# VH-VL binders against Laminin subunit gamma-3 (Lamc3): the designs that were tried, part 1

No score or structure here was measured in a lab: all are predicted.

Target 1, 177 residues: Laminin subunit gamma-3 (Lamc3), of Mus musculus (Mouse) (q9r0b6r508to684)
Amino acid sequence: HIRSDFRHGAGGWQIRSMGVSKRPLQWSQSGLLLGLRGGEELSAPKKFLGDQRLSYGQPVILTLQVPPGGSPPPIQLRLEGAGLALSLRPSSLPSPQDTRQPRRVQLQFLLQETSEEAESPLPTFHFQRLLSNLTALSIWTSGQGPGHSGQVLLCEVQLTSAWPQRELAPPASWVET
Structure headers, positions and changes below count from the first letter of each chain, unless a header shows other numbers; antibody chains aren't numbered by Kabat.
F stands for the ipSAE by ESMFold2-Fast; E and O both for that by ESMFold2, at different seeds; each is averaged over both directions (binder to target, target to binder). V2 = 0.75 x the mean of E and O + 0.25 x the DockQ between their complexes.
Where letters were taken out, [cut] stands.
The coordinates of atoms that the task and the answers printed are left out; those that the model quotes come from them. Centres of patches stay.

## First folded at step 7 (VH-VL; framework fv_ivicentamab_arm2)

Design g15 (from f5 with heavy chain Y100S)
Fold by ESMFold2-Fast, scan of step 7:
Structure g15 (fold): chain C 177 residues (1-177), chain A 120 residues (1-120), chain B 110 residues (1-110)
Amino acid sequence: as target 1 above (177 residues)
Amino acid sequence: EVQLVESGGGLVQPGGSLRLSCAASGFTVSRYYMNWVRQAPGKGLEWVSIISSGGSTYYASWAKGRFTISRDNSKNTLYLQMNSLRAEDTAVYYCARSGSRYWDSGMDVWGQGTLVTVSS
Amino acid sequence: AYDMTQSPSTLSASVGDRVTITCQASQSIGSWLAWYQQKPGKAPKLLIHKASSLESGVPSRFKGSGSGTEFTLTISSLQPDDFATYYCQQYYSYSPETYTFGGGTKVEIK
């Protein structure tokens, strides 16, 4: 697997707007402040880039720390590679939690083309082409609604690989009889 | 033009060592799975080792502990270090590129092969 | 272990014949099987991946079929260029052997 846990700093992640590095990340021992403005993205370091085809159908997992009374913003994962781009929505949201305390939540993003996103679906071979030479992996949000003032921390990012384990075998639906 | 060119084969005595090289052109080895496959004279193909795009290495059970696969990304070259060679290691050694692990994992580009002869 | 058994080991045929080569896996490998062609003194050439997907530039007379444990490679009208040894290869296994080749089938002129 490929991970960033932010224990000792930003780990090479950068805030970008239109590909240009903009402002310094706000870091604490608890994680990176995920206070993205319109048009801003949090961009992954090189260890998340390159040939990521082993991660096809596997999740990218974001661990967030949500403050008391807060809620996670609508987060999207943006992938770019081989002249293609795709934005993914989380495949699931965490169960409801007591909002009186800070809490950790995980968002999973399955690395696959999707028919659920009319504007994002790619033919399988285009998505494989994108993953064969990933040039950007970025976290972005569609923006906060008026009045939103919560502070959310990004505590961990994990890119999952299916390579070494039998239990990560392709789903039965990939086996055509 | 995508090409793999092997070198380093030759005659070696039992117990000896050899290092094979596989130079790639037209693509970057760090972005692919790279394999070594061997073929003894008059015999079939036998998989030896793989290195993933992420650098993980795997070996045939009989090769583990004696053979080491590696690559030098700055030279765009794949290597196979072979130690404690035995007569039964005599074979043509091919390097080969694999595509996607689950969707197009066939070995689509092969070198010409380099002959390794282990004999007294 | 994923043992791959090919039959027959040797096949005699004439130009224009339909030939069938069989590959049997000791355990289910889904459709994660490739077929290769090798001519004497040459490196193998990938013909088919994922059991039935023809590689670019490979003639349409080559067809792969099957899933699970039983697979076939069919050449619908054998050409002079097709006299070669053919190998199947599984890539479903993760460990210890990531790939396993069949023993090969030599297609000889009758």
Scores: ipSAE 0.005, ipTM 0.455, lowest interface PAE 15.1, mean pLDDT 78

Design g16 (from f5 with heavy chain R101S)
Fold by ESMFold2-Fast, scan of step 7:
Structure g16 (fold): chain C 177 residues (1-177), chain A 120 residues (1-120), chain B 110 residues (1-110)
Amino acid sequence: as target 1 above (177 residues)
Amino acid sequence: EVQLVESGGGLVQPGGSLRLSCAASGFTVSRYYMNWVRQAPGKGLEWVSIISSGGSTYYASWAKGRFTISRDNSKNTLYLQMNSLRAEDTAVYYCARSGYSYWDSGMDVWGQGTLVTVSS
Amino acid sequence: AYDMTQSPSTLSASVGDRVTITCQASQSIGSWLAWYQQKPGKAPKLLIHKASSLESGVPSRFKGSGSGTEFTLTISSLQPDDFATYYCQQYYSYSPETYTFGGGTKVEIK
């Protein structure tokens, strides 16, 4: 599995905006503050990018910490690769929970092109080409959402690979660039 | 119960056209990825074309522009329209079913094949 | 293009032998490889998908392994019903060729 748990900081995640410099992230020990403005996306570090075809049909799982009385903003996962782009909605709604208490919410996004949830669906082979060279994986919101989107924390992002999980690592003699 | 039956093969002259049919029973073709695969006499398997459950089509480089894969959901039948035929297109043509997800299943149901001979 | 090279092209074996067939891809295809068995005059039969997943009804003596560029089909104890031609096939989803077959390996009686 590929994961960011934010225990040691932002883990290479960055806020990106159209044509402007990146804005600094607000980090807490429990996660990243998910307060995105219009036109901003929270962009994944390189470990989530590249050849992700083994993740086809598998979930991307976001774990959020929601304050009392708050609700998650409407979150979409945006994928870019091979000159293509696709935005996905969560494949399932979180179970009803007592909103009077702080709570943990998981959102699952199936990496699938034929989803009725996709705003601009891609043909199967185009989506699989997108996954063959993923150049961006980003979290964005279609609005602030009700309650306290500025106080919602992103606690974990997990990208699931199908079994067997990964190709063998390159030899130890190869240097990282 | 699950079966594929090809038809439409035969002798055709170079430069001619031919349409192959593949009738499905026991399942609905529109729900699956469907393939055409050919095999020249005494040679190996060669993939020709695929149509996804969503209707996207892809072709081998040598087939693109000459061959067209399609389906008729009301007849539960897959087709291959073959134009500008050449002697090297002589082969047994199979239709074959992949799964709902092309990548996860391989081709699990095959027809018996239909022979296409291109000769002057 | 993803070239698939099978080795050997022909293999002579006796009943009870352990048989190994290798398939190499010119570029990484992950685990997106299937193995087929074909008997003379018949359509191919799917044995293994996703490099190592055995199809329902296929005997457990057939095993697939490998990932990336090198893949192996092993028959642990060859039976009379196993004399056939075997093909590997990549189904990594690239246009225009999504299903490149290997050249085949004929397993014949010694």
Scores: ipSAE 0.000, ipTM 0.460, lowest interface PAE 17.2, mean pLDDT 79

Design g17 (from f5 with heavy chain Y102S)
Fold by ESMFold2-Fast, scan of step 7:
Structure g17 (fold): chain C 177 residues (1-177), chain A 120 residues (1-120), chain B 110 residues (1-110)
Amino acid sequence: as target 1 above (177 residues)
Amino acid sequence: EVQLVESGGGLVQPGGSLRLSCAASGFTVSRYYMNWVRQAPGKGLEWVSIISSGGSTYYASWAKGRFTISRDNSKNTLYLQMNSLRAEDTAVYYCARSGYRSWDSGMDVWGQGTLVTVSS
Amino acid sequence: AYDMTQSPSTLSASVGDRVTITCQASQSIGSWLAWYQQKPGKAPKLLIHKASSLESGVPSRFKGSGSGTEFTLTISSLQPDDFATYYCQQYYSYSPETYTFGGGTKVEIK
């Protein structure tokens, strides 16, 4: 699993805008402030990029800290790779929760192609190619929230893999000749 | 052609039940967020319920406990089970598709509506 | 909960007029607002999503603007086909039990 928990900083995440502009990201020990302006996206560091085919059909999990009386903004996950792009909505909506206290909300984005019509907008083989060389993984949001706008924090991002990152192969000496 | 067709409306006595159906064609309902929206005669639109692509369901506060949204992916059909019906539930009920067409789309495809009348 | 207040409730206009409809949210909803057109006896039709993005096939005389709590729908030169009731709708949160429509604005012939 690849993870950013933001305990010690922004961890290489950065704000990008169409036309590539970067502004300072607001960080605290509790997470990154999701105060994105129109056209801005929160872009993942290199550790989330490259060959991510082992994550096909697996979720990207975002953990948010929502203040009392607040609500999480709509979030899209955008993937780019091999000259292709795809935007994903959460595969599950969070359960309604008591809004009187600060709370943590998890959003899951299933890494598979989705359909806008009867046919998938991106064929499975092309989505696999996109994941074979992921060049961008970005979070898009409304930029503002109700009540205490800009107080929703991104606490964790996890990219889930179907297989272990490391595996132990038997030593060559255990293979019969 | 992308289309939603509703059925199941009719006249019901207070306290009765009805199940509405919404058959989709030209797209796969399980890939979208699907909504039920109602409109009382001469009144405005009122959101009733949603089911996400992942199967999570949510309801307007007045519908919670009485109405159940569901889908049958094999039939590509959305349902609304309505129990303990009241006179104030009298309305045209629409099903509507949202999400995925672009990442931020509203309700872009609507059915024709089916009339539910709750009267003694 | 997000209350959506739409004004005016009824608007009388002539072909060629500039028509403006306002929608106020009780709390900030960013740009997560859609506009719908409904003709008598018909289902609503999506005109604009995300406050200002025009749907395919919708005439360019329709324009949405605003963000946060105040939004407007403008019809720059009213046509006969535009006499209808218009609704705004917020779809901001992932708690859909708070999704709300405005009360509607009926645009009728003067």
Scores: ipSAE 0.006, ipTM 0.527, lowest interface PAE 13.2, mean pLDDT 79

Design g18 (from f5 with heavy chain W103S)
Fold by ESMFold2-Fast, scan of step 7:
Structure g18 (fold): chain C 177 residues (1-177), chain A 120 residues (1-120), chain B 110 residues (1-110)
Amino acid sequence: as target 1 above (177 residues)
Amino acid sequence: EVQLVESGGGLVQPGGSLRLSCAASGFTVSRYYMNWVRQAPGKGLEWVSIISSGGSTYYASWAKGRFTISRDNSKNTLYLQMNSLRAEDTAVYYCARSGYRYSDSGMDVWGQGTLVTVSS
Amino acid sequence: AYDMTQSPSTLSASVGDRVTITCQASQSIGSWLAWYQQKPGKAPKLLIHKASSLESGVPSRFKGSGSGTEFTLTISSLQPDDFATYYCQQYYSYSPETYTFGGGTKVEIK
């Protein structure tokens, strides 16, 4: 699996517009401020790119921190590779609308080409070609929803793969982290 | 018009396995969140599992590792594979439809239920 | 986890009475709560979703209210057909959390 947790910085993520880096990210130890303007995308560093065929059928998981009274904006994941492009919507959305405390929510994007969540669906063969040489993985929003505050933080991004190795279990002493 | 019909329940010994089916008519299961909910005799409703329109699955903590929710879109049918069954798994099992795509609007269509009895 | 505490567990009332059932969540669930009616030997029926939205075909005497952690289902002018057990259910959380039902309230009509 490939992960960005933003604990020590932006981790190579960049705001881009039309493929060109536009402006600096706002980072804190709580995460990246997900304040994208029209035409902007949050683009993944190289560790998420290349041959990602082992991720077929697996989720990309985004962890967000939403303030009280807010909700996540409509978020889409854009993939480019082998001259192809595809936008995916979350396979699941958190139901909550209003809260009295900050909360963390997860959005999952299944890397499947026939999903109802896929925008401009691709035949399986073409999707496998896209994953064989992934050149961009980007996060963008399609506008603001009801209750959207604009103060949503991106806390973690995970790209899951069907690797034989398992993640090491965290030490018992990390209960409070 | 819209209907869910469960089948596959019966008597099973502890440690055994059983697969439940839920056939849908009047709608396409792949476009909805689908649930399994159970009810032990004389007890309340207990949520078991959900599968999203995109195929992501989630389970009650006591069901993880023993129960698997799945669907066959070609047959428009939802399944629950139950392994390592215990006496406390004895219940009527319902399948139920909830939200379309991202919308969890509550469970608006339910099957009639199928009884699973786990006993020696 | 989201514990759902429903009260009372049993309620007896006369036809025409106003009946109130309460449901409390251990932490905020916004308005993501549904109410179900279950008659003996039958599958549950959805009455209300998103705390207050009445389902098509459900009589207007049923009303849901509340948000956050405190919710109520009110039945004005109780009818004989309202003999049933009522359940609240939160659908605010999933992965890694789980959905939860309240313990149920059995309404007995005299």
Scores: ipSAE 0.000, ipTM 0.458, lowest interface PAE 16.3, mean pLDDT 78

Design g19 (from f5 with heavy chain W103F)
Fold by ESMFold2-Fast, scan of step 7:
Structure g19 (fold): chain C 177 residues (1-177), chain A 120 residues (1-120), chain B 110 residues (1-110)
Amino acid sequence: as target 1 above (177 residues)
Amino acid sequence: EVQLVESGGGLVQPGGSLRLSCAASGFTVSRYYMNWVRQAPGKGLEWVSIISSGGSTYYASWAKGRFTISRDNSKNTLYLQMNSLRAEDTAVYYCARSGYRYFDSGMDVWGQGTLVTVSS
Amino acid sequence: AYDMTQSPSTLSASVGDRVTITCQASQSIGSWLAWYQQKPGKAPKLLIHKASSLESGVPSRFKGSGSGTEFTLTISSLQPDDFATYYCQQYYSYSPETYTFGGGTKVEIK
């Protein structure tokens, strides 16, 4: 799995607008302040990019810390690769939780085509092409005003990979503890 | 042709139970977020419940513990089990589709509604 | 809890009129708002999603605008089949226990 847990800083994540870095991230031991403004996106470091075909059908998981009475802002995950772009919404609603207390919420984004819907499904080449050379993986929201009204923290981002087929499994000598 | 058709409404006494069905045609229910929305006679729309494409369920606070949303993928049908019915539950109940695999849009396909009357 | 307030509750208009309906959220919902049209005895019909995105098959005289807490549905030249009740609905929260419809605006023949 590829992971950013923000224990030691922003981990190479950047706020960008039209591909240009805009402003510094606010970091704490608890995570990154997820305060995106209009036109801004939070862009993943290189370890999330490149050939991610092994992540097809697997979730990207965001862990958020939400204040009492709050809800996560509507978040979209934007993927770009091989000249293609796709925006994904969470694949399921967060589990119901006691909103009277601060809480951690997980959002899952299933990495698959969002618009296939003949009842006779047709193979989609475009999404596999996009995942074969992922050039951007970004988090964006509906575009609040210049300030962030809620104090939502991004605590972790995980890109899940399917275990490789037998012939692609790493040899025992590659396994790190 | 994409359609939703509700059934199972009727007259029931306070404290009684009803199960509503919503039969889908032209698409696969399990791939969408599905909703129940009700409307009391002469009143506005009120959201009741949702089931995600992944099977997670959520309810209006007044419905939690009394109402259960479910689906049967083999029958391509959405259900609403309603228990401990009250007079204020009297309404036309609609099923509605939103978002393919993700909650990402408004409710684009609605059934015609089924009337539930709770009366002594 | 996101309260949605629509104004006016009832509006009388003539064919050809410009009609404006307002929807206000008690707190910011970004652009996560849909507009629905409902005719007597019929199910609601989705007109606009994400505050301003017109649904396929909906006439271009319908326009949605706004973000944050104030939203507007405008019908630029009212037609006979536009006499209906209109509802806004927020879907900002990822927890639908907080999802809410506005109270509705009935557009009547003057």
Scores: ipSAE 0.005, ipTM 0.487, lowest interface PAE 14.9, mean pLDDT 79

Design g20 (from f5 with heavy chain W103Y)
Fold by ESMFold2-Fast, scan of step 7:
Structure g20 (fold): chain C 177 residues (1-177), chain A 120 residues (1-120), chain B 110 residues (1-110)
Amino acid sequence: as target 1 above (177 residues)
Amino acid sequence: EVQLVESGGGLVQPGGSLRLSCAASGFTVSRYYMNWVRQAPGKGLEWVSIISSGGSTYYASWAKGRFTISRDNSKNTLYLQMNSLRAEDTAVYYCARSGYRYYDSGMDVWGQGTLVTVSS
Amino acid sequence: AYDMTQSPSTLSASVGDRVTITCQASQSIGSWLAWYQQKPGKAPKLLIHKASSLESGVPSRFKGSGSGTEFTLTISSLQPDDFATYYCQQYYSYSPETYTFGGGTKVEIK
């Protein structure tokens, strides 16, 4: 699995915005402050990019830390590859939790066309082609600031791969003589 | 054409149960987040429940344990099972679509509503 | 937990008037606010999403603005079809059990 846990820094993640200069990330040992301004995206480092076809149908998992009284904002995952671009919505809503204490919440994004934010999603073939040469993977949201409700931390990002299982071959010798 | 049509409302006694249906046409409910929203006579809108495209369900705190949202993908229909009904549950119940292009855009397709009256 | 306070609860206006409705969130919701129009006996209709994005088919006289905790819906030149009740709704929380509608603003004929 490909993973960023932000224990020792931003791990190569960057804030990017079309036509605007790069802005520094706010980091802590607990994670990255997810305070994106309008038009900004949090872009993944190269280890999440390239041929990710083994991740088709598998989740990208985001772990967030939400402060007391706060709520996780809507988040979208944006993918670019093979000349295509699309946005994915979470495949499940986070479990309801006691808001009086800090809590960790997971969002899962299945890497398949049914997760695409569109009434006419990309056909399966084109979605798989996009994953064959992933050039960007970004976290996008609006309306997060450094204020109380905007103090959400990104603690972990995991890209899950379906690895071939090692199968036990039948014995070369016959069971019966 | 995209459309939602509710049915199943009616008069029920306190403590009774009702199941509401919401039939979809022009789109597949399993691909969207689907909502139930109610409105008591002369009052404002109140969110009741949601089911995600992945099948996860969430409820307003007052609805938990009494109301169950579900869907039947073969019938392309959304349901709300309401148990232990109270006078305060008297309202027009709407089903509404969000999700995909429209999740972060709010609820873009609504049914006509079905009236539930809880009275002795 | 997010309270949405809508003001005024009722306003009287004439055709051609500029009408402003305000919606205030108890906590910052960024730009994750939608505006709905509801006519008597009918389902709500989505007008604006993400605080300022006009839905297709909605007349350009409707304008949403604001971010954080203060939001406004403005109708620049009121038409007869605009007499209705208007609701704001926050959808900032990804946990929808906290979704909240404003109390509504009835725009009636003066």
Scores: ipSAE 0.006, ipTM 0.489, lowest interface PAE 13.5, mean pLDDT 80

Design g21 (from f5 with heavy chain G99P)
Fold by ESMFold2-Fast, scan of step 7:
Structure g21 (fold): chain C 177 residues (1-177), chain A 120 residues (1-120), chain B 110 residues (1-110)
Amino acid sequence: as target 1 above (177 residues)
Amino acid sequence: EVQLVESGGGLVQPGGSLRLSCAASGFTVSRYYMNWVRQAPGKGLEWVSIISSGGSTYYASWAKGRFTISRDNSKNTLYLQMNSLRAEDTAVYYCARSPYRYWDSGMDVWGQGTLVTVSS
Amino acid sequence: AYDMTQSPSTLSASVGDRVTITCQASQSIGSWLAWYQQKPGKAPKLLIHKASSLESGVPSRFKGSGSGTEFTLTISSLQPDDFATYYCQQYYSYSPETYTFGGGTKVEIK
């Protein structure tokens, strides 16, 4: 898997607007402070990019730290590659939590080509082309102010892959056919 | 045109089982969060169960172990399997659609409801 | 565990009146609250989502406000079509212990 845990810094993540680096992000050893404004995206470092076809159908998992009485902001995951772009929303509900205490919430984004709420859904072939040369992976929100997203930290981003399967040799009988 | 149509309600004996169906048209069930909500005669709304677009299920405490929410993507249909029925389960059962929970998951499309009566 | 307490249970009003319905959560739910209208024999209709966002096609006389634990639905000038039962619903948490809907407020003719 490919992972950022932010324990030693921002790990190459950048706040960008329209592909241009815009302003410094706020970091602590607990994570990155979410405070994205309209048009801003939190852009992944190079280790999340390139040929990610082994991640097809696998989740990107975001772990957030939410304060007492707070709620996670709306988050989208944006993918760009091979001249194509797609935005994804979370594919599952987070676990129930007692809101009187700080809590960790996980959001899963399945790397699949379509949902009714995805921006610009793609045919499967085009989505696989996008994953073959991923040039951007970004997190954005609905432009929430500090009051809504303030004190919410991004603690971890994991891009899941079928990495162990890549290292296994096929049976000899299947190589010839 | 977006529409939900429930079916499968009726009279059932205490301890019996019943399966409700909710047929969707104009949208794809697997891309939404889908709910079952019930209302006993003269009473308020009571949430029963939800299934996420990713297939995760959640249940009211009184429903857990007796009721099962599911869907058949090939038929674009939502189901509620109800087992060990009690007189207290007598209600109109509604099927309802909601968007992703953290964006905007108010229930924007409802079926007409199907009456389940549990009586001897 | 979330309790949704709605008040009043019944409210008598005349056409043209300003009507206020309150919904209280036992714990903070942010802005993750919806309001529904239900007429006898019919399915509920979504009026407002995310505490204050008016659903398409709903008259502007309906207004939602509040955040955290205290929420209000206001009808600024009651019309004949507005005599109905109103429900609030939290959608911050779905768990076995969660009480998703308030008890309802019946708005009836004075």
Scores: ipSAE 0.000, ipTM 0.480, lowest interface PAE 15.3, mean pLDDT 79

Design g22 (from f5 with heavy chain D104E S105P)
Fold by ESMFold2-Fast, scan of step 7:
Structure g22 (fold): chain C 177 residues (1-177), chain A 120 residues (1-120), chain B 110 residues (1-110)
Amino acid sequence: as target 1 above (177 residues)
Amino acid sequence: EVQLVESGGGLVQPGGSLRLSCAASGFTVSRYYMNWVRQAPGKGLEWVSIISSGGSTYYASWAKGRFTISRDNSKNTLYLQMNSLRAEDTAVYYCARSGYRYWEPGMDVWGQGTLVTVSS
Amino acid sequence: AYDMTQSPSTLSASVGDRVTITCQASQSIGSWLAWYQQKPGKAPKLLIHKASSLESGVPSRFKGSGSGTEFTLTISSLQPDDFATYYCQQYYSYSPETYTFGGGTKVEIK
């Protein structure tokens, strides 16, 4: 699996607007402050990019920490590769189960081309092409939640990869840290 | 038999407080997400609050600061503490069970409801 | 503030009719939508979850379809027990604080 846990820094993640990096990230031992403005996205470092075909049908998992009384904002995952782009919504809702206060929640994004999770579905072979040379993987907000979004921290990002010689068990819809 | 039974409803003056109870049988509330949903007379359903199996709580924006959801695992009972009640809080209040994880869909078990009337 | 708009608000039908109820979300909710049936004086009953998955024990004449912003509940051959109010509910929002029910559709005898 490819991971960023932010324990020792921002790990190469950057705030970008229209592909250009201008703003520094705010980091702490607990994670990155997820304060994105209109048109901004949080862009993954190179280790999440390139040939990610082994991640097809597997989840990208975000772990967020929300303050007491706060809620996670609407988040989308944007993928670009081989001249193609796709935005994904979470395949499952956040679970506050077994979290310590402040609350930690996880969001899962299945890497698939279906219309349920994709804003513009791609044929399977086009999505495989996108994953064969991933040039961007970014976290983006499509708008504010109806409730107040406090100081939300991004604590971990995991890109799950299937072992090429292993047939994996049926998908786990939820995993806890 | 899986069952939820609400109690504690009644007549209360504006500005008053009331505590609702929801007793569960046939399952353990601490293993599920539990909801409060209300319905004003002749009106539609309105979600009020949820408590996770881990104890995290969430509220409709209009309920935040006035209503508190809680549970007592030893009594297998869910509660809704309602403060600063207003006439528009008059409704039948239902407790309802969701799946073990938040991504599990729908409220599959409901209580019979308890009527709260806020009136002078 | 994920508004859920149900139409029609009232529908008159006869036993044996095909009935279709529509639910529209103000923003895309994927397939994270449930349908409930409520009879007068009773608690709601879950019929369908994740837009199209029939709950155990619910008759096969009930069918949910749709994704994104437009959803339908279809009753293929209305039975006497089906005269009730039907509600859709989204649970897509990242926070349960934003859960929303539709306004309801009352299916009444013609």
Scores: ipSAE 0.000, ipTM 0.462, lowest interface PAE 17.6, mean pLDDT 78

